# VH-VL binders against o27280, part 35

Target 1, 266 residues: o27280
Amino acid sequence: MDSMNVPEVLEIKRIVEESESVKTFIFSWDFRREVRPGQFVMVWDFRDEKPMSVSLIDPVRSEIGISIRRVGEFTDRVHGLSEGDLLGIRGPYGRGFELMGRDILLVGGGIGMAPLAALADEATARGMRVDALVAARTADELLFLDRLEAAGVNISTCTDDGSCGFKGFAHERLLTLEENHDMAAVCGPEPMMFQVMRILDERDVPAQLSLERYMKCAVGICGQCCLDDTGFRVCAEGPVFWSQELSRVREFGRYRRDPAGRRVPW

## First folded at step 17 (VH-VL)

Design C26
Fold by OpenDDE, look of step 18:
Structure C26 (fold): chain C 266 residues (1-266), chain A 118 residues (1-118), chain B 112 residues (1-112)
Amino acid sequence: as target 1 above (266 residues)
Amino acid sequence: EVQLLESGGGLVQPGGSLRLSCAASGFTFRDYAMSWVRQAPGKGLEWVSAISGRGGSTYYADSVKGRFTISRDNSKNTLYLQMNSLRAEDTAVYYCARKSNYGSFDYWGQGTMVTVSS
Amino acid sequence: QSVLTQPPSVSGAPGQRVTISCTGSSSNIGWGYSVHWYQQLPGTAPKLLIYYNTNRPSGVPDRFSGSKSGTSASLAITGLQAEDEADYYCQSYDYSLSGFKVFGGGTKLTVL
């Protein structure tokens, strides 16, 4: 095993409560180990291990942040931790986002905003104009708004219930936006990403999308995150894919496979 | 009112060069991707090239790659098409068109005729 | 050959209904990309007639309608009028062509 595959036990430096269900855990990071927005790490709580996207990359403070949504037993345990507690972190893994052009559109849904927030920081640091469409079911589930605003990001919001911003889905809001960007980065529920991708393609906007699948090894050997027909491994060839790559993936936006390998509709 | 006005067309010999311009008005120019679409005499429409709103991304049809360059000056609300190494098959009316939020071309200029002939 | 296939010509008498088909494939219309339609009157620039499968821009009469199903789209014109004599083009997107917008070959509509 490469040294990078051994979990490093790190102390939680800070915890940021992003919402009722989302916390960001901040760790000291040695930036001799490169990390890019869109990459993920494996988080080990000494009982179980789960892949999590990097949501903060701060070379100045030598810190990274991992945003975790409370969705099950593992995340319940992690959310019970305090500053000073320990977690195992190995990685980073996967292909991250690439930045192109002068301006970028970010389209995120729910916890999907995590990797996009990191990308926003990089893009703004490079002097790019960043527009972000932030979607959630309700206003209280919108993530990173203050952070994005502070970074100079132009934010549009949409909520399913209309509690904040545009009432409707991200792709519906996108159709109302007249601006075309040099590129787009997308992360969120797969049905959302599928619809958004189609619109961006039709606009001739190059798009990168971060895909989520069941991942065990993170090193492309177990095959649990393989995509039908293409053989793409989300942990190795992804999780960030270009729209052209995903267009070849039959299951994209339609179904996923559960841990037992069964097709599960979205 | 949205207006697009093409200029720069004319007669040129094979191997020659020509630069087309499209003056835009009536909308925030930088917010919209723009395209060139051409139509040979008596033929159908063919997409030629596109450029993003801020000019960071450019796209070309295979038939013109390496020969044509699309650009824009947002301070002048002008779209350009530099055409080099022109061929007889490039003879066409060239339209500038604005891309809508739906991916369609919602506004077109009146076109400028380019004739490549020896 | 155009990526999207249209009949070269269609004709109808005033007051009749005519349809223009636009046949694509699994890499464009069949993948779910939207279809747009353009009207080009003789000696004029194309004009957007239908956008996003079924929508009419302001100023387009309701006798023009668009539909999409499977790998094909269709433009229907009811109550055909003399001024409808024009060339009609469908347009979509194809991911196999590196982000190309694709046009149909065009259909010449003659009003008899």
Scores: ipSAE 0.770, ipTM 0.895, lowest interface PAE 0.7, mean pLDDT 94

Design C29
Fold by OpenDDE, look of step 18:
Structure C29 (fold): chain C 266 residues (1-266), chain A 118 residues (1-118), chain B 112 residues (1-112)
Amino acid sequence: as target 1 above (266 residues)
Amino acid sequence: EVQLLESGGGLVQPGGSLRLSCAASGFTFRDYAMSWVRQAPGKGLEWVSAISGRGGSTYYADSVKGRFTISRDNSKNTLYLQMNSLRAEDTAVYYCARKSNYGSFDYWGQGTMVTVSS
Amino acid sequence: QSVLTQPPSVSGAPGQRVTISCTGSSSNIGWGYSVHWYQQLPGTAPKLLIYYNTNRPSGVPDRFSGSKSGTSASLAITGLQAEDEADYYCQSYDYSLSGPKVFGGGTKLTVL
């Protein structure tokens, strides 16, 4: 039932440059080991280990993809790798998205679109209508647009600077969209998700949101990703949560804990 | 022009059933969530039930759970409320209301009166 | 005993300013859910008066204004007119009640 905790050393099969700061690393995958959109894997570069969302699930090609944004030392090293290089992968871990209904709204910001892109593929494969609101600070940071379009996803974009689509934030653009979805999946900056969640609740749209926290063990033991008041472990009970669950989480949209346990405001 | 027209109200005995309809026009029906809101005589507004635009999600107030069923036929631009096991406290004017993009009820029908009495 | 609490009645003379309060809790207004206001004239269906805390639909005079702070919201009516005599309801969302829309108990406004 639990995922294997021993990292498998896998060869990078292919690298897709999604943007200046985001690359997707593709690996061969044995699909006897189930993986769901919204789940994450621990990526090990033989020096450090970081959780990364699965952004591609391709049973036909027997491949998975992991999209990584360049944000620090670990990701700098990983971004320096080439096809044929090796990485350690263990997982998948966590609770993924659940699909319900006939149509779904995806709301993603920045790298948050990674798990949503995988979800979009599954949803479209099931014959669902998929609408996606893709948000970023600038046009060049919008992710997976061509991929989503090719999958038949109806895309709406918004950028902080107005360089593409609606000028403004995701929740502002959302307020201008029609309410015809059976459910929504949300992933991005937590302040964005918080705003989007409230709107979706008020619209009577069930919503699932993927949280990001400092995760060390990925197996619910170390407690580093524990959410205040609830005891929810993002790596075990999440990272995907229903809106009703997050409504019980005091820190959601307000602050997070750093590796030292200190409160860090968003 | 957006129009909502309720029908199906009337007098029914306790334990009886009634089906309300709301005919919508003037907008793309399937793109909007719809709700039923009721108002007992001389009382305030009470949300009863909601349904998503495509009909995949339904919601009910605790007071009507298990007894009422909300549904919609988007091909007919019609909202329904099947009310079973009716009680005296269900006596009210029932409004159908369109949910706005902001979560408010931006359009209301004129209501249909439901009276549950022995 | 509504989830949102309103005064049962308020009154004012023509030309005066009146305010109607809507007091909620941390599970609705205080959590960040928006507040909407409705006007119901005698014998008529409710009409949207204020949406998303502060916004006026087309046709609503600017003498109507909404505000939200903390766990409460308020509807202000300036330059009170005879035709403003009606029932006013606030509405929001409460996550503690399995996601229903919630209304205040309503306020009867009398123009003296």
Scores: ipSAE 0.808, ipTM 0.899, lowest interface PAE 0.7, mean pLDDT 95

Design C31
Fold by OpenDDE, look of step 18:
Structure C31 (fold): chain C 266 residues (1-266), chain A 118 residues (1-118), chain B 112 residues (1-112)
Amino acid sequence: as target 1 above (266 residues)
Amino acid sequence: EVQLLESGGGLVQPGGSLRLSCAASGFTFRDYAMSWVRQAPGKGLEWVSAISGRGGSTYYADSVKGRFTISRDNSKNTLYLQMNSLRAEDTAVYYCARKSNYGSFDYWGQGTMVTVSS
Amino acid sequence: QSVLTQPPSVSGAPGQRVTISCTGSSSNIGWGYSVHWYQQLPGTAPKLLIYYNTNRPSGVPDRFSGSKSGTSASLAITGLQAEDEADYYCQSYDYSLSSSKVFGGGTKLTVL
């Protein structure tokens, strides 16, 4: 039901290597087509199609960026591409983040930092104070640190192995951070998001969380990304949800469904 | 040492207005969300209102929405509660409380008494 | 009626163990929100006694302990002393009451 459902074939303008497993692909973008942080696009490599979050929105350069983690056959193919190669992009789709207040806290884990990086750019451009808790398993998996720092974001890092910053999980680090935020945006492993959300709720900090589910159509028709009990479609009503909405979702932080519809624990 | 000192309480008629203040010291005021919690005589604790550290977000209990306004001046390390259209049921000791990183109230003032009576 | 239910009163003799229950629901304690406890001595402001289910602030004796299970939480006081006579309140968060913290009704502890 969104504007254009036909993939536009775009040339990869630039590739940024974010980490060993993550690349950002940059495309020229016509900003007559609005795009918001937290929205996703469907990326088509002429064989398969996958949803990917927008990680860069640059109206000045008329560019968008899509950060992709190498995790399977599709992403392997995409990671083999070079500047000048072509990809199909359709979208954007879904509900993006909303900004409110003066101070925002970003909590991201792994590739979850992708949409949050875009949000950070918007927030800082609006003159908001941005604090970011960036979490990963190891130091080499921390994403967008230089970019965030350059934007004026106050960064706190967290790693499972303690190789950088706080040793532990994001929610544990969050408990040590001061309460000075008007809202929070969260994206990462769902168990992390679940824990973080509860803490933010207890702090009376409005929180938005970006969920990941198996998405096929991106237009709310196929139902593959439907959440139990609520009927929420991640591609249509999400992927960004308010904490109050997610409180009604039984499966949140507990399990997801695979392409066959089976429950898969986190 | 963290200190919170409430003031501004007193006797007011129904429909009247009152402004409470809470002077904070001993910590970086702007880094902490603050709340008002009240306690009617002989009754339990009731959360009233909260404000984020930098004052960008405010929250109210349903019982006071539209009548009370929470604010803060971080340059003066002071929390405020403007109470309008006061009712008899608003009679209580009003406490200023600091929110902890865990969502608890880790420091409380001694409270200021507000009495709404004709 | 408070969202969190506490017994109105409990009593014990010096040296005894007493427990104060805090019963919630699936929208607060049962959802996984943390529980905090406050002690209010007569004529004084509340004081944080237990935070985040089981943790004691500095200065709180180890004879005070908190626990949480299912939809309920409990405050245990061992070696009861005369100075423990006070009102005790549990506090948590409920997502059905947006942006609101919820308190129990309070429990008056009498030391016999």
Scores: ipSAE 0.867, ipTM 0.929, lowest interface PAE 0.6, mean pLDDT 95

Design C34
Fold by OpenDDE, look of step 18:
Structure C34 (fold): chain C 266 residues (1-266), chain A 118 residues (1-118), chain B 112 residues (1-112)
Amino acid sequence: as target 1 above (266 residues)
Amino acid sequence: EVQLLESGGGLVQPGGSLRLSCAASGFTFRDYAMSWVRQAPGKGLEWVSAISGRGGSTYYADSVKGRFTISRDNSKNTLYLQMNSLRAEDTAVYYCARRSNYGSFDYWGQGTMVTVSS
Amino acid sequence: QSVLTQPPSVSGAPGQRVTISCTGSSSNIGWGYSVHWYQQLPGTAPKLLIYYNTNRPSGVPDRFSGSKSGTSASLAITGLQAEDEADYYCQSYDYSLSGSKVFGGGTKLTVL
């Protein structure tokens, strides 16, 4: 149908090791094809295909970056690749973040910082004030700190073990921060996002949250990423949702569906 | 000094209506979510309703949904609770409480008594 | 019938240590929501005693302490004094109730 659905075989231009488990793969990109922070691409290693968020959008260098966490067989294979190797990329897909206001709060956990890092670049380029709460289980899992700092982002860190910054969860750290942002963007573990959303709601801060679900087709056909009750397809209507939209989603923060369609807890 | 002062309580018949007010001072009112918490005579605390700082979001306990409406006027530093279709079980001291940054209620008013009786 | 379960009453002699439990579930305390504690003296409004599981507001003596583990929280009072006689309430959030704020049933502390 659409040219955007045809995988393009692209050469890995550069690999950035973000952490022990996360690498960013950089590709040349034709920006005649627009891409927004919060959108995702389907990455094909010629055996399997997985959705990955765009973590870098660089029109100057004509590059995009995809950050991938090593979590299974597919990602193990991808992490074994080198610069110059090939991957199939199709997309971008989904609804990305919208920027509004002057001051924006980013709240990210783990690999959830990937799309937020791209958003941070855009926001700062637009002259917005960007505060970022970066959360992880441990200090060594905190992502994109140097990149964010270089972009002029005000960073607050949070770690479960207290190895860096605030000891505790992101929502707990958020409770200690000021309530004066024009909007917020959130991405990370769903339980984290759920609690963060509630706090932001009470503060009357408009919030966008990026969800993760099992996505197969990426074009809203297969239904594998449908959310209960609403019929929202994460790949089509999302992955970025407004808090008001998610308030209608019963399963949000509570459970998800596995590839077999079974309910599984977080 | 943070102060919260409730008013509007009184005696009302079942099915009647009452509007509570909470006058806030000593802090930037719009920056804080506010809640109503009630306590029936000799009973425990029950959360009733909450409203975001700017008033864009409201929350209600199931026991009062459809009957109570929380609102605020930030220009007057006042929180309101419109109570309709009152029932005997709504009899309680109603407290207005400020939500702290940590999600607790760090300041409470002295409460206003609402009695629903025929 | 409260979402959070507290013992109805506890008692202790002056100078003793008493503990008040607050038992929740996987949808509130066990889910990761913070627990707060309030003291209500007879005839008065509640007062924040402990916030964010373990923290004391200004003016609260260090003989009051809070803890949280699993699906439960606990308030400990050491060096019990006569003025500690009051009702104590734990408070948290519950996502199964549309994210409602929830209180324990309250515990009446009697100083013998």
Scores: ipSAE 0.018, ipTM 0.558, lowest interface PAE 6.8, mean pLDDT 92

Design C43
Fold by OpenDDE, look of step 18:
Structure C43 (fold): chain C 266 residues (1-266), chain A 118 residues (1-118), chain B 112 residues (1-112)
Amino acid sequence: as target 1 above (266 residues)
Amino acid sequence: EVQLLESGGGLVQPGGSLRLSCAASGFTFRDYAMSWVRQAPGKGLEWVSAISGRGGSTYYADSVKGRFTISRDNSKNTLYLQMNSLRAEDTAVYYCARKSNYGAFDYWGQGTMVTVSS
Amino acid sequence: QSVLTQPPSVSGAPGQRVTISCTGSSSNIGWGYSVHWYQQLPGTAPKLLIYYNTNRPSGVPDRFSGSKSGTSASLAITGLQAEDEADYYCQSYDYSLSGSKVFGGGTKLTVL
């Protein structure tokens, strides 16, 4: 990994309101520093630092986007910022998605669509067919639909309450789809990803999944994001994993560890 | 109606080669992963190989890795199995099977017999 | 020797209930992969009998039922009929075998 470990203070160039709880913060980016879909950056608001997925990679405009869901004190502060305000950004870090084949299935839940949206742009730029299953609890929580559609992505939606598309969970909707794909990329709630992965395995579809864990250092030294039994560090060996790798992870889809190291069920 | 029709089976000497074909009809061929499953005389079912709908991914059982090649021509709705370096233990009826959305083999051909013997 | 273990044979009289077990491991059934069942009549290709643990394809009588628990699955046949005499195979997925589909060794069902 050749990522820079010193935070750069960057000006928020633009803010896109994706939903009531999600904003995309856009920054100017020097693309001499490579960034791949699935990688994350550490966002520093000069008080705290949190890992965030890159949701936009635009070499033409020399911009990247980071989508942030409002879920706590840090994100509350960030959501209070305006264009022109400053944030510290260091990275990118982690292993991103790999593309193979001619077509790809994206399965995303909630904010999990952030890295997948970036992947969709890359895939379409390469001339791949992209199908996306976008899941959320309600219609108003579905992310990046207009963006994906504009990119030529074939979208299928599902919502827990049936307010948009298929009523049910992503894995349930997936079971109703007969079409097979060369590969899949998955990101969302871990229980969803676990279900989706097994279905894809049974369909002979290679799958990559992006995990979310408590990450403190982002450089694989603190161990806070280690996965049980494997020693995988989500920030170093991940956050994107192949399904074969995750099959070795006991905790996957079952539990995670909090900052204190305690098991927290999903 | 979904139909799968295997062909290309026959008698071949050890070390020889054979190419099986499976003609598919009655469904959008490219949307479905396909597999070869074989059954030795008087024995059980053994998965041999699989290929994704668009052909970008292939899978092989350890018993045939390096010797067999699965491929497909979606323009012809045809699945293939190139079998090289054939061994006596490869003697079997070879079935082509469609993978369903639930991961099961929901349609099977009638099979084609491959006999490897000196 | 099969990754999934089935009894070699089971038998029952017409009208009886028979059960065929399929025992796997933590890398297949126990990991949460689905189990499918196939019926193979003598001299014919296999036919899908049960898919995704418990579901019956169209045309399959409700006398056939599937279940899954832990590392094992089971096929139950109630009201056994002469036409049910066949070989039955369970099938699942195993991540430890390079993405291989795995079959049971098969069970020969004899109707007495």
Scores: ipSAE 0.887, ipTM 0.941, lowest interface PAE 0.6, mean pLDDT 95

Design C50
Fold by OpenDDE, second read of step 17:
Structure C50 (fold): chain C 266 residues (1-266), chain A 118 residues (1-118), chain B 112 residues (1-112)
Amino acid sequence: as target 1 above (266 residues)
Amino acid sequence: EVQLLESGGGLVQPGGSLRLSCAASGFTFRDYAMSWVRQAPGKGLEWVSAITGRGGSTYYADSVKGRFTISRDNSKNTLYLQMNSLRAEDTAVYYCARKSNYGSFDYWGQGTMVTVSS
Amino acid sequence: QSVLTQPPSVSGAPGQRVTISCTGSSSNIGWGYSVHWYQQLPGTAPKLLIYYNTNRPSGVPDRFSGSKSGTSASLAITGLQAEDEADYYCQSYDYSLSGSKVFGGGTKLTVL
C-alpha cells in the first residue's frame, strides 16, 4: 500500500467561516507532497470518509485549506469540530486544472468556487488576468469574494434572487459578457456547468470543468464514480475534465449516480 | 461601426501558398474570437478556422488542418490566414467573420476570392 | 453532405408564410447547442438574421422568427416580400467534429 493512501491524522490549525453553511479548515501541509488546484483529498473523521476539494494552497505558510459545505451527517460532524481537533486526510488525488494562456475565466457556483479559488491564486501568482463569475442562490452564499478581490481577480456576481449582482443564473450572466478568454475553468452545480460549457464551446473558449461524484476509493478501483459510456473515473481521470471529454459523457448535466449506484436526475 | 475588410485573395497554382488578411475596425478587436468562412462558387458556407480573442487557441476544419494557419495581431487589429499546399477544392470566396457572445457570426466582411488553378 | 440538413429550395407568394427547416443530430442541435440563421442576398456576404435560436438582431424585421426543438430548428418568414428572395443558412456547433462550427447546406428562397 502506498503511504499516500494512508490517512494522515492532522490537526485543524484554524477554521474560516466562509458563509453560514461553508467552513474552510486549514491544515499544516508538507509540500514535498505536491497538490494542485482541482485535486481533492479524502477527509476522514474516524467514522466516515468523504472527498473534498482543496480550496487553499499556501506554500509560504505551508498550509492547505479544505472548504466544506454543511449538507449531511458527515459534514454536520465536521462542522462541529474546533481548532485543535483532528481529522484524517489522505491524498491529494485526481487530475487538477491546467493553466494556459494569459487570460482565464472562472465560473463557479456555490461550493464549486472552492477549487476555483485555489486556481485563482495560482493564476494571479503567474501574472495571468483572472476574471471570475461567482454565482449563488443568494448574496450570503457567495463564496471567497474578499479573497478573490485581494488576489486581484475581477469579479462578477450573480444571484438567483438578485440580492447581489446580476439577477439570474451563471450562464445567463455569461451571455452578457463580451470578453473572451484564453481558457475557462468551471465548477458548480452540474446543470449550471452543462449550460456554461455549451456557451463556452460556441465561443471557442477551451474549458475545464470539475465534476462531483460519489467516490469511495479515490484511486480508480471501486468504480463508484465511473461515468456512463466512457469509463471515465472521476477520481482518476478527473475530477477536472476538458469540455471535449465531457461531450462524450452521456450522463453529464442529465443525471448522476447516488451512493447505491442508482440513476438520479439533477 | 463594425467593419471587416478582407484582402490577399488572387490566383495561385496548386501547391502554392497565399496569405489572407482581414482588417477590423469599430470594436475592441482582442475581445472577440474571429473565424474564416469560405464559399465555393455556387456552393454553401463552410467554416474554415477560428481563433480566440487573445490568440491563445486556434481551431481548424479537417479539410484544412495541417495546411492552413490562422493568426492575429491585436496591435494591428488584423486577422490572418496563411494557406499552404493549396488545392483546387480550396477555390472560394473567403470571409472573415466576428464571433458574437452567442456563438454566431454577427459581422462579416465582403470576402476575398481565392482561385486555385493550374 | 452538410452536417445540418436544409431543403434545397422553398418558394412562396408575396404575403404568405414560409418555413425553412434545419435538421441536425444529437451531437449538435440535439445536444443543446444554439442555432443561428443567415441571409445571403445574391452577390453579397451573409448577414446574421437570427441568433441563439430565436433572437433578432437590430434591423431584422419581426416577420422573421426562429425556433428550435429536439434535433431540429426552423426559420419562419411571415408576410413574404420580394426582397426576401435569398439563400438562407442555419449554423450550429458540433462536438463530434473537433469543435467545428457547422452550416446547413443552404436553402434558396424564391418569391413567386
Scores: ipSAE 0.876, ipTM 0.930, lowest interface PAE 0.6, mean pLDDT 95

Design C53
Fold by OpenDDE, look of step 18:
Structure C53 (fold): chain C 266 residues (1-266), chain A 118 residues (1-118), chain B 112 residues (1-112)
Amino acid sequence: as target 1 above (266 residues)
Amino acid sequence: EVQLLESGGGLVQPGGSLRLSCAASGFTFRDYAMSWVRQAPGKGLEWVSAISGRGGVTYYADSVKGRFTISRDNSKNTLYLQMNSLRAEDTAVYYCARKSNYGSFDYWGQGTMVTVSS
Amino acid sequence: QSVLTQPPSVSGAPGQRVTISCTGSSSNIGWGYSVHWYQQLPGTAPKLLIYYNTNRPSGVPDRFSGSKSGTSASLAITGLQAEDEADYYCQSYDYSLSGSKVFGGGTKLTVL
């Protein structure tokens, strides 16, 4: 399922302020072009291009949403845009989430909740029970709570500082939950995902995890997003991986490669 | 108090079938994954099969794949193990066990003996 | 031939300290999966003794302790008592075995 590689210049239809540092940019979308939760698009502001997860898929309104966290020069520029402004969008790319079973657990940290929010909508639409563990450093960084609640998702929150919900990390909160699910989807800081993955494995809960790596081409050619030992390209074979696949990835949860190819610890 | 009570064990000939049941009480049954673990006479513990809380996902040891089927009826708080094409090596005490939130088996039944012999 | 290796037997006198080892590999304990321990008294079902490496369920005396390091785990019993005579099993998870939980071969503890 190859996606069109030509960027489309799209008008920002709507901007939703999710938090102080996160905005969702909504675009009109032709759904003849399929898009799945967990896939990403390349966002081009006519100066630079960055991969961003799709956080909203709305076939009824013919819209998609891309949630962007303000973290650097590119995202600073994008956050300065207004409704009606233009961005280049190409994609979608990568492997998205698969749904199985009757109920699903979503475990997200920070901006990692973006693709999971889209997945939650799909799962709910399919009649699945959706539980979500939403983690952040502080209460004001918790994302999509109202949206998830409106969709009928059962939400559990945890914050590092205890400002909302469980005080602690996502994996710690997970250990306190006495429910098992048919499957889980996980996205957030990689150290969090690594911890969560092992817990889910021990519970015999199939898990899919969305990885983040430096992605340049998005089409599996440049190799910048290759994972050590496996040769997995996050943009092609991922970004969503099954836990069994990640068990073969030495660097997972331990380190990553920067744009220069240097090993960078988490 | 959490209780698990196995039943359905007995003597069966090779190639025969048997269905085990485990009645659960004292907890919200549907919230917990359940497993069968067996122990041959004088031998160690062997995980056999597992099923998710809502029954949507099942797991099997290689030794029983294609022959055993795990299922559950959450309305009856009951776990099942349908065993087909039984072999002598399937002779064991079969335990019903609840999977804890830590991935351990925190509660076990007393077991039911299955003997496969000609 | 168990995925997790335990000594077949250990023994000790009352009041002594005994240790039961559980040796795994990089695909289970070494991966960081948790180790659990079970006690099985003669003629009874297994009982959870230690969960998540070091934790004791309610009712388990503090003379039982678990530890994990590298690819191995260990169960220590201090102040050995006659009632501790039982079989002990370690249990973990191995990603290479189709998501199966794995048990050690078991250790028979004899109190002399």
Scores: ipSAE 0.858, ipTM 0.918, lowest interface PAE 0.6, mean pLDDT 95

